# VHH binders against Uncharacterized protein F13C5.5, part 9

Target 1, 168 residues: Uncharacterized protein F13C5.5, of Caenorhabditis elegans (o76565)
Amino acid sequence: EICPMDKHAICNTGHLSCTCSVSQEDEAPVPEISCNALIARDLETGNFPVVSVEFDLNNSAEALEEFPEDAFRDKISSSLRVDEEDVIVLRTSCVGTDDTLTIQFVILKKDTNSSALPFAIEDLIDAESIATRMKAMGHLSQIANLDVDTIEYTEELVDLEFEPSNLE
Key: E = the ipSAE of ESMFold2; O = the ipSAE of ESMFold2 at other seeds; V2 = 0.75 times the mean of E and O plus 0.25 times the DockQ between their complexes.

## First folded at step 4 (VHH)

Design f5 (framework vhh_h_nbbcii10_fgla)
Fold by ESMFold2-Fast, scan of step 4:
Structure f5 (fold): chain B 168 residues (1-168), chain A 122 residues (1-122)
Amino acid sequence: as target 1 above (168 residues)
Amino acid sequence: QVQLVESGGGLVQPGGSLRLSCAASGFTFSSYSDYWLSWFRQAPGQGLEAVADISSGGGSTYYADSVKGRFTISRDNSKNTLYLQMNSLRAEDTAVYYCAKYGTSLRYFDSWGQGTLVTVSS
């Protein structure tokens, strides 16, 4: 297997800032706490469609030891015209025998007064629409030798847990 | 009926400049309209690539990494026209350039132009 490392976001209590940790396990990690999820829970639904994007790696000799999460979030935010802080990567894993890297992420909803965008944030809950937009933008091709033409996707719904901070 | 018509393509040497125009009819440019305007391109044998986007009010712009610092998207509401100023052109900028509009739904772009060819060759 080419990428036995998983990543998840953790919250830095008191500052509402979340960072990534790398797991040494060969399983997708689950976030322990998410400050962004607290903000998302203030919105109507509290439920978020998880977009799973699968990349075929070009060469296992150049396989990623660590996914460039900040670059990925920047490309997603640029392609969909959302704030980078609203893009939450839940997990990144390389499992199986076919050189496949899987990234799972969600996009937080906007406030009702952020009507400068030409679409409702609800329109971004469709994994096919998101993948189509990302492919059209071509941005993903610049992330760690990933081939944009091999992008695959699936959609899952996941509830993000609310965990209050005692240092707020 | 919404129509977009591109113009301004042609032959140019590396390092040169071109300005593309996209004339819109069937809708009025307005800062209060809920829409975006975009430039896309498709190089020979390649897929469609987004180049630049501009908001309905012109206050927000986005660029592909490959063109940042070289291309400038702008609009003129009084002329109902979108522009792409292309500077420091490279051979890899050779493509058919399309303008597109999308409205309140992100699902798909709701209007496309017919395209204009840009060839960068010495």
Scores: ipSAE 0.000, ipTM 0.113, lowest interface PAE 16.9, mean pLDDT 56

Design f6 (from C10_d with Q5V S7T A23T V47W V48L T59S K87Q E89D Y95F R104Y R109W P111Q; framework vhh_7z1x_3)
Fold by ESMFold2-Fast, scan of step 4:
Structure f6 (fold): chain B 168 residues (1-168), chain A 119 residues (1-119)
Amino acid sequence: as target 1 above (168 residues)
Amino acid sequence: QVQLVETGGGLVQPGGSLRLSCTASGFTFSDYWMSWVRQAPGKGLEWLSDISSGGGSTSYADSVKGRFTISRDNAKNTLYLQMNSLQPDDTAVYFCAKYGTSLYYFDSWGQGTQVTVSS
């Protein structure tokens, strides 16, 4: 799982990402959400391929102190020529867990604004294509000092809708 | 001045095999990642496979994984796609594509070669 035992999900609804915390002091808005929960945002509900990327930290001198979400989204946006606001991080592994870093995200299927492309890049945007490009780019290793050669991908279709704890 | 020329397409029966070649000129072939992309009748472009500049890393779309093999011969400036266990759904125009100076986009591709899988 993403969260170690005895930790609770802290979800930033503005970024649709969750991290794990022992304390519930800052969890008052989301105390019922687990690290496996998906948080809907103000988006049209649909079936989106979820890309899961796992990096081994065995070659890193230290575990990440904080997940660099803005830098991650910027690199994905630049690499795939999609708008940064269409790159949505759904969940990430807990900072300080030693063996791996796992990031799950989705890209909203949308026409790119790249005039340099002779074809619509949305035709190439699926979980495997995204994972392949991320591995080839090597950009994520520069963000988090990660071994990108250990990248593994999975494809899951997910309905994005509100968790019960987020609904009235 | 960059030129990519695909050959090897044709008509093949379901379950058959075909090998596509792409001859590159006008650039230092060994410095660039290469890709195979296809377009089926009435559909958009579909990425199939990538290969690193040195040939040590390859990746495949789920639809062709285990059936297609990408390879390259840098001494001959040639990219290959070995296609096995072909199915009617593999009918498409196949394009050889070159990534730019970064992996953000393709900056060049060939004219395409037609592959038809039918009995």
Scores: ipSAE 0.000, ipTM 0.107, lowest interface PAE 16.2, mean pLDDT 59

Design i1 (framework vhh_5c3l_4; at its last look DockQ between E and O 0.79; V2 from the best seeds 0.57)
Fold by ESMFold2 at other seeds, look of step 5:
Structure i1 (fold): chain B 168 residues (1-168), chain A 120 residues (1-120)
Amino acid sequence: as target 1 above (168 residues)
Amino acid sequence: QVQLQESGGGLVQPGGSLRLSCAASGFTFSDYWMSWVRQAPGKGLEVVSDISSGGGSTTYADSVKGRFTISRDNAKNTLYLQMNSLKPEDTAVYYCAKYGYTSLRYFDSRGPGTQVTVSS
């Protein structure tokens, strides 16, 4: 496959480290917490407003084994003139695709206490405003050396199928 | 209450140098990207240079690359612009500006400005 990923890819660093990728069904529990634990999702739907970036991987020089998260965070933060540490990745996924990588992220407001988990919607910069601003910028056709297909606001998170539910 | 105060402007001959300073207060200076912007007579605002909150990333307008250097001292809450090889076209009011998180990539605060005049 063009985009094989680690079964339990870990996003972010420090106290915000969490599992942001899917794993195969029936796998044993993993020791890392889910990125679901970072955010106060809707209790009925699991929805949470995020920015969703889809990359077209057809032109990648070789198979992508790990998402280049540091380069992604650097490009987003420098483009929007925010701190790199305020960009929080919640999902990295190629599941159900031959050639597409989906990244979902949020940005902390500057006065958010990053230790007061889970984050409510009010703790984050409005995701629709982020997506609108990114689409208006003419220089985001490539992020982290990957070709951008779409940038969208959504409330539907990519599934963490086979996630470590015993650790949520 | 955000306060930004520029200083160091003046009259200088072409080829000369000036160093602008901006004293910042009323916010956590080290949390924000900062900018120098200028307004030439009868023109709109132009971004001259941006600097990241920690100072590790900088950008410059093409017209000033190689001549101007932005820097910051987060311990002193001060932003700087070193301007070398000044040209008459650099004549403008120079403003210190702060980026905000509410309107991304827009300034939420700007000082009153300092006049730079480059003339023989």
Scores: ipSAE 0.531, ipTM 0.818, lowest interface PAE 2.0, mean pLDDT 85
Fold by ESMFold2-Fast, scan of step 4:
Structure i1 (fold): chain B 168 residues (1-168), chain A 120 residues (1-120)
Amino acid sequence: as target 1 above (168 residues)
Amino acid sequence: QVQLQESGGGLVQPGGSLRLSCAASGFTFSDYWMSWVRQAPGKGLEVVSDISSGGGSTTYADSVKGRFTISRDNAKNTLYLQMNSLKPEDTAVYYCAKYGYTSLRYFDSRGPGTQVTVSS
């Protein structure tokens, strides 16, 4: 029936029902974050499985100037009850025109003799176990204020080489 | 061998306070999330509070928010639970527990427990 002056009716002709919607000029824009601006790091890695988290940036709740790595690691640490220092982000990459941000990470076991790349597979928590546990936790729809689209592990080994100076 | 030993339990009147301590040994205490877990007679285990390895993050069960405070002293390998405004419903055996890495978000160790009884 009556909509405020800054809204217009959107009607379903099949049911003759309408809802009030803001005009595109009056609606506060949802901040769009360029995936290219959020590439934080790529590390040369050994051949081992990783956990991949894909974020949908189209509906991000706030604008971000950089990938919030500390908030991401804190959320993983808090969700899985592991030490934040053992959450290692290996790669931040963009995929296609869908504005999807992919984060690849591993979790180090305790009693490892290595704090640096390349990691031995036996020093890592099984990536499949991590992904399975994260998927079982229904409250991981957002990590670090970013919308989670997919959580997967890969049986494909990671072998990345990227030098940060090449970003310029 | 991981060892966790609770102390500080006892009988207290409603509205009173107690401070529980847990002495940890046999592992690098500062590397693990720790928890206080309780079990009332005839009931299951309830996670009361969790604290991160460095102490920067804490969580609390809704039943104890605003009344209980978890803390840790990594230099002394000791976990604490400050319990204020105690209620009869807080009567339980309180366990100190360590989260493990073998099974994510499951405890791999706990102490023998300390009895807390809130009664007039």
Scores: ipSAE 0.571, ipTM 0.839, lowest interface PAE 1.4, mean pLDDT 77
Fold by ESMFold2, look of step 5:
Structure i1 (fold): chain B 168 residues (1-168), chain A 120 residues (1-120)
Amino acid sequence: as target 1 above (168 residues)
Amino acid sequence: QVQLQESGGGLVQPGGSLRLSCAASGFTFSDYWMSWVRQAPGKGLEVVSDISSGGGSTTYADSVKGRFTISRDNAKNTLYLQMNSLKPEDTAVYYCAKYGYTSLRYFDSRGPGTQVTVSS
């Protein structure tokens, strides 16, 4: 399978995923091409409908250096009874001394050409419905051993963050 | 057309075992989470066990943990439920069910069911 993102994305067994940019060494911010090629954003605003999950990192026993994307996708897919391959993480912000982490994702519909890039909104399960369903579930207060603060529908994508830190 | 056909039910004494099978056709079986669901006489539907599309993740109702085992064979498009240490409370019609993507965490198809009766 051809992965369109070489620097800050991980393709695992043909699945597309993005890793957290804060795990980078002393480099410039992650280029927009790392995850932006996956979706057809609004050209004027940069907007795209997503589910946004914000984690509270204040109670982490160890400093978070790398987002556990596989565990996240596994929990989302198992909770919603969808294929893990259909959970696409578009934005991951790992923060050094900041006490929050924000993850934005979408879910592909079945029986569409899910390998055709960029993904159109019509290829995706309605993000507001996903967020509503997840908020109704009582077992999503922790995902991938991280405390969930909020789960919201939004059209505003967070910028990929890269800041040097003592999070090593 | 999605088709699900259960088999393997019957009458068994308490403590006995049964193995249920579900033959699936009309869809890409390996793409979907599957479930065994049961309905006891006069009761509503209860999810007994779920299994992920690849078979790597399973869940069980508390009432069957340690006694029932769900499995699937994606090459043969077949879902299984191994039922051990059966109790009279397990008496029910057992249905094979398919999760869908239209209403997340709800079934979009199920079979006609197979009767399991546990009694002396």
Scores: ipSAE 0.460, ipTM 0.782, lowest interface PAE 2.0, mean pLDDT 76
ESMFold2 (binder alone), look of step 5: mean pLDDT 90; pTM 0.917

Design i2 (framework vhh_5c3l_4)
Fold by ESMFold2-Fast, scan of step 4:
Structure i2 (fold): chain B 168 residues (1-168), chain A 120 residues (1-120)
Amino acid sequence: as target 1 above (168 residues)
Amino acid sequence: QVQLQESGGGLVQPGGSLRLSCAASGFTFSDYWMSWVRQAPGKGLEVVSDISSGGGSTTYADSVKGRFTISRDNAKNTLYLQMNSLKPEDTAVYYCAKYWGTSLRYFDSRGPGTQVTVSS
């Protein structure tokens, strides 16, 4: 399903997540794949960190008509040098009258090599490292003109028991 | 400066147990994922186990699943690895490691290691 992603809808509902179906390199997008099934497919270990990033919209209110998910994923991809299809935005929300946009996302391991360890050292990414690298490279201030001077982050570890209804 | 110091290694018989400890300093330990990594003679590094910053989530390599348990004490800035039912193939230098958190890199810091030898 396609969810309304404009700023008004985001701030009124407090919850808008429409990122459960992402394109794969050699396949057409599969909108029937649930978030839980997609994550289970790509993460053999069953657990991964969820990055939560907060944006202060007061400085960029006029520029944000809808959440720029593709631009956000592109900037995460370019700052970390990972494939864009491995960046999955799980949730975007705006809390009531506060002009704070919260984005939750994960970085997936694209290739599962059954001949190797269940996970590779190079595939592990924590929230602090992501935030630190994005700030150092200046990419956050270029996400659809969002002002990111007040960025904060938190880590939440989520297992394969994700409830798809929370992400759709 | 990040400092990691492992202890608890030694010689043990097959089927025995050992508990490794890692004392961390120079960073906010409770904010980082931590890992135990090992290297057997003539082989590359193998990630044995990792643990989330709060200790609520863990992963294990298939080679050690069901035998090893990773844990942490954030109040003491200490990481632990409980190793049960040890096998000769577990013989390696075991390192405590702090994740940098990037797909282009791995650990930004690792201790000097502690030797574990499993033999009769």
Scores: ipSAE 0.000, ipTM 0.105, lowest interface PAE 16.5, mean pLDDT 59

Design i3 (framework vhh_5c3l_4)
Fold by ESMFold2-Fast, scan of step 4:
Structure i3 (fold): chain B 168 residues (1-168), chain A 121 residues (1-121)
Amino acid sequence: as target 1 above (168 residues)
Amino acid sequence: QVQLQESGGGLVQPGGSLRLSCAASGFTFSDYWMSWVRQAPGKGLEVVSDISSGGGSTTYADSVKGRFTISRDNAKNTLYLQMNSLKPEDTAVYYCAKYSFGTSLRYFDSRGPGTQVTVSS
């Protein structure tokens, strides 16, 4: 029922997840966008700094149906000492060729003058600083029981492929 | 501007107790994780405990687990550290520190001037 190749995006209880396609001959897996990404202002410009975590799923004993987003946010929160609700997963990519999973996320600042959503770039903790700190933490070699391959900051973002009205 | 001011340190005998307080101002205290860090004479900084913005999550260094309790009162902008069963090894200057990320590559963007805790016979 679960497979790391040829996945299709679904929105499940507020978050997108990968599901296994019946046929591996289908079009390449669709990149997944967390429902939380829909509240981000300026996300559609394509120049939005995020932290990118690439997980190595190349383990013959492992199969992943849905990304454990809550466990991921909890681990990031406890490791970086930020509130879990400020950890916003923007994208979960399903790459069928390399057996990897890429998570793009941001962390909201606790700015005394900024409390409104959708958030803008100035409302975010600097992504490069987040990535640098995470790389320095030995205990982040595994997050949510998944092996971490790379942690980088990037300014590349996904196009929003759907509208909130299409989720339910 | 962020200001943190510790109090409650002093001289106690082994097995005694102390309660440290930290008065915070210049920021929205309820929005930030807070920490107690200490520095023993001639040693580096050690994080002894931290607490989430709402108080729902806490962590402790193995050296103090079961003996120290961190808490906060967001209505009073105050952080506390209850220290029980004190040992000579707990002798240090204790600092109140505010977690912040993104303004620098450091875990803390601010700490207070510290309060001295001395555990000796």
Scores: ipSAE 0.174, ipTM 0.552, lowest interface PAE 4.5, mean pLDDT 70

Design i4 (framework vhh_5c3l_4)
Fold by ESMFold2-Fast, scan of step 4:
Structure i4 (fold): chain B 168 residues (1-168), chain A 120 residues (1-120)
Amino acid sequence: as target 1 above (168 residues)
Amino acid sequence: QVQLQESGGGLVQPGGSLRLSCAASGFTFSDYWMSWVRQAPGKGLEVVSDISSGGGSTTYADSVKGRFTISRDNAKNTLYLQMNSLKPEDTAVYYCAKYRGTSLYYFDYRGPGTQVTVSS
């Protein structure tokens, strides 16, 4: 499905789904949300844990116009030994000009039946395990050439939104 | 039904080379990161090398970096380890191992191993 004429598509790096925004400024990854509520099911109340990575932008050598999602997913893939397409960035916050950049992401399990959207919580690798593993890795003090300040797992209530899929 | 079978081990002199193979069956080989791990006599397990599902990313332990090369052939469901400039400290049982698809911490399967002995 295409977006209405007065809206623009915003897609995550893997193009698992796209959301429609009323602002032309939202054509790049949205600072707060790069992909709305892709993994919550209506029947599952929307609470699910995510991994949250906060970057310190004070020492960044580069001015960022958008979050480098491909480099981020590549680094997570190689560090945790998961496929890059299974790393799903759900939200980005304060891209480019603020002191901090927050990324929320999940990782899909390798499961023959996990190709259906939206994904259930049981289709995800445990976020607490991901955060614990990442905290133990010294080489993750930088990801995508950005300084990592904190890595935590958080529980989040996600409100479901209608999201057209450009990959149907 | 998951099976991993290593081969190619043996006795070699220091400075020699060996190529290890691991034949995989019972799972979709191309979907998983694979590893070579080793255990020297009286020591714990050491992860020697990892390779991504598509072969685009590899890692090596500092002890073998520059000497060993990991590779895979997804069409043949086979994992390889090319071992050059072998040293006595490389003497170990070498195992082929599969990362778990639902866990980031541990291998859920490894083969029976192949013995590599480096001595004069």
Scores: ipSAE 0.019, ipTM 0.460, lowest interface PAE 7.1, mean pLDDT 69

Design i5 (framework vhh_5c3l_4)
Fold by ESMFold2-Fast, scan of step 4:
Structure i5 (fold): chain B 168 residues (1-168), chain A 121 residues (1-121)
Amino acid sequence: as target 1 above (168 residues)
Amino acid sequence: QVQLQESGGGLVQPGGSLRLSCAASGFTFSDYWMSWVRQAPGKGLEVVSDISSGGGSTTYADSVKGRFTISRDNAKNTLYLQMNSLKPEDTAVYYCAKYGTSLRYSYFDYRGPGTQVTVSS
């Protein structure tokens, strides 16, 4: 459900959006597509559990030009009472074309000074614990833009390989 | 070993003020969120206020918002709670608590022995 990466499809440019439009076959080269991974760190060097949650772009008062990573980290930090610098967003990607992003992230245990990949699993807070706490607190704290009912965790990073050739 | 020790509690009249302190040792104080938690007689625990590791972010329970101020001095490894306009319903044992890295069961990994605050005319 990734936005097509070809000459017949265009997505928003200059604004964070998962919307796509089909251009005519004989038109000039299409602008760069923004409907795919907006943040992508080198995940192939990591094989570790991550937390995923959906983020609704339409819940913002103004159009966004990029994913608000600092605001996201601050919100997760404040909700879970962990340091914002320990919240690491690994990837963001569109869920189809409906202005919804999947955010994949991890949280480092305190007393580690490295945020560079690859992380050791022992340096990460357990993804299941994060997901469980987020769901419980989300029902009470009304976390804006985040759909806490979509929160999931993986035993392994399910999308370890980012290859443009896999976009059909 | 981690140690948290509260002080500053006492008896005060309604409308009065108290300042609680918590002396921390045995860990890098400046690396952790800290909390003030209270328990009134015959009631459960209530999180009163939280403060981020650097002191830049604070939260308050609705019952104390506008009256209480949490702060910290990382150079002195000390957490504070300034309590103004005290009410009889603020009567409780107040605990200093440290947030840990475990989020599964409890977010506090240590809590002090507590200090009694009594608001009575």
Scores: ipSAE 0.254, ipTM 0.639, lowest interface PAE 3.3, mean pLDDT 72

Design i6 (framework vhh_5c3l_4)
Fold by ESMFold2-Fast, scan of step 4:
Structure i6 (fold): chain B 168 residues (1-168), chain A 120 residues (1-120)
Amino acid sequence: as target 1 above (168 residues)
Amino acid sequence: QVQLQESGGGLVQPGGSLRLSCAASGFTFSDYWMSWVRQAPGKGLEVVSDISSGGGSTTYADSVKGRFTISRDNAKNTLYLQMNSLKPEDTAVYYCAKYGTSLWDYFDYRGPGTQVTVSS
């Protein structure tokens, strides 16, 4: 239900999906991390680009209890016309002082076996192309009822050391 | 060679129904999102409906929600559009379109189109 409460260790590193609760002026002063389910990727390698989406939680239409990953994947799937199962969320990070949520994801090319890890770069849709296309779409100013602040791509290494694995 | 061929268009009275079909060949049909796109006389192209490769996700333009249903039969390489409660405003050439793997060009292939005319 609730994932570990260590916001600084969990939301800032690793390839897991967590919810960062919005700290509003009239509510709890310290944001809490809560996860309904821990989505972990045990990656043997991580040298591939990702798409990074930063959300402004201060303008959210809904109280954020957990990250709406299925709604996020559905919106990306429908907007870019890729299969929802090919949208893979790798990392969630949060900053408590400005209520910012960052999601890093990749999109698998069609014909890729989604259970085969680690991903080969040739099995991924080019992250720069994804970010460029998303920036050109006005209706992606909101995803999963969350306000989008920035969309970028990065070619930096995906850190493997802090990702918890729930596949035993 | 990729080929898309629409059928099922025709003349129908307001309130009537039509079912469009699109026969696909030359590619692995079950791997691609498909779309129905229309162009009314003197207007631009409008995406009417999209369907995911496996058929589990669909989208519709606000103008057709509740009236049109998109579906596919991957075993037959065929895309369908069931059109109910047709209005004069639905008069257009309807195209079957294949989404490409490139995010720069939404449709890499489109059929020759089938004419739908809604009039009394």
Scores: ipSAE 0.017, ipTM 0.400, lowest interface PAE 6.3, mean pLDDT 70

Design i7 (framework vhh_5c3l_4)
Fold by ESMFold2-Fast, scan of step 4:
Structure i7 (fold): chain B 168 residues (1-168), chain A 120 residues (1-120)
Amino acid sequence: as target 1 above (168 residues)
Amino acid sequence: QVQLQESGGGLVQPGGSLRLSCAASGFTFSDYWMSWVRQAPGKGLEVVSDISSGGGSTTYADSVKGRFTISRDNAKNTLYLQMNSLKPEDTAVYYCAKYLGESLYYFDYRGPGTQVTVSS
């Protein structure tokens, strides 16, 4: 029921569900989903570094009914060459009046025996390494604790060269 | 412990096809993203194609899109590269490589390679 200050509630017949819209002057109202209508998650993860990114919902081609977690994890998986199941979204939150979604996540190492929160730092891929590679691929990202604000995630994937290594 | 062994290279005419195989051992093959990487004489390494651990996601270098297909058989611990419409520019040593789960910049292992020569 609660809409951001810049949006108005629009309710369906029967008044069982409402969505927030930024405009009521348009002749053909496109169903818009505000950040407040998405699934918000906030897990008790302890105090450790996470990767924090912002996603601009106005750049979506389609209206979203909920947080697109599988699509997000697929993008991270493809960018970093890790399995989707190892990408753990810890928090999603709304920022301001421009329909941005802040996503905070970690990536689990392979063959870890710990799969439960709070994760041991040693079971996570280093957040700085993740942020560095995302920046190299054109994505703006920040290392942050769960309570810290974020920067933007907006770029397409880029082909990368890197040094091959053998185990010693 | 980790071993990767490529096979299937050879001499082929332009427009021909080859299928490369990589036999993996010493690790849980189904847990890792795998890559085909190539190096032409006097040039650097180029990542040709990547495949996710379950095979559901693949990527290709722009130079090979539409011509090459990466696949894997986790039951046989084998990675494949189907190469069609081969060009002289595809002449290189082709390596099978495993991604390092802790490092996002390095393969933690690559095989000895198999030579592909595209010439008339």
Scores: ipSAE 0.092, ipTM 0.495, lowest interface PAE 5.0, mean pLDDT 67

Design i8 (from C10_d with T101E R104W S108Y; framework vhh_5c3l_4)
Fold by ESMFold2-Fast, scan of step 4:
Structure i8 (fold): chain B 168 residues (1-168), chain A 119 residues (1-119)
Amino acid sequence: as target 1 above (168 residues)
Amino acid sequence: QVQLQESGGGLVQPGGSLRLSCAASGFTFSDYWMSWVRQAPGKGLEVVSDISSGGGSTTYADSVKGRFTISRDNAKNTLYLQMNSLKPEDTAVYYCAKYGESLWYFDYRGPGTQVTVSS
């Protein structure tokens, strides 16, 4: 028992956090998630542009154990009318806080028989065009029940094993 | 047979305005996303603006945001690009482009119309 006598435990979904209340009619806490719990994969890549999607986790209503990559790829596939297996997630990371999750991905051209890194630029669909079209699609305000904050194009991926100094 | 024909290009002074039109035929215009793409001398193709099939969603390249407006008239099978506050760097051949069943490729493009911004 985690509470004193005459008090009741109120826990969020998954029982990750609890508080003790004296009221029997208190509402259940809203489920919470953490960006750190959703870090799924980091991959080193060559110098080529990628699409970056930033999710705002502050408004999420679901508790998640890991990033829903299959649901993400399915949504991108159906929205852009590309094959799901051509949607390649390269990086899943938190930027600065636990309330922003960044996904970086590329899309292979149809019938490209390459899944090995580094990808040839000629085998990728132009990332700037993908980001531009995704921003124009109103139904992409949420992907896999996560709120989309920003969709942008970036010119290259950073080497994951080496963090360059801002001072040379 | 799909046909796309641009018009409205020409010579204009910096700060001026032009309106481009694209007449479409040979397909159900109201079913497809449309784009304006441009190619400046010695440069690659740049997508300047996209518009959804019903006209409810639009997007713009950062270089033209706040200055250009894309629109369409599905009853007339016509795509438009209103270009305001033109700059010398907007000098390019402008193409009307039709997306295929996927937003990652164009299946048709018009012959283009020249826009020249010079003093």
Scores: ipSAE 0.006, ipTM 0.138, lowest interface PAE 10.9, mean pLDDT 70

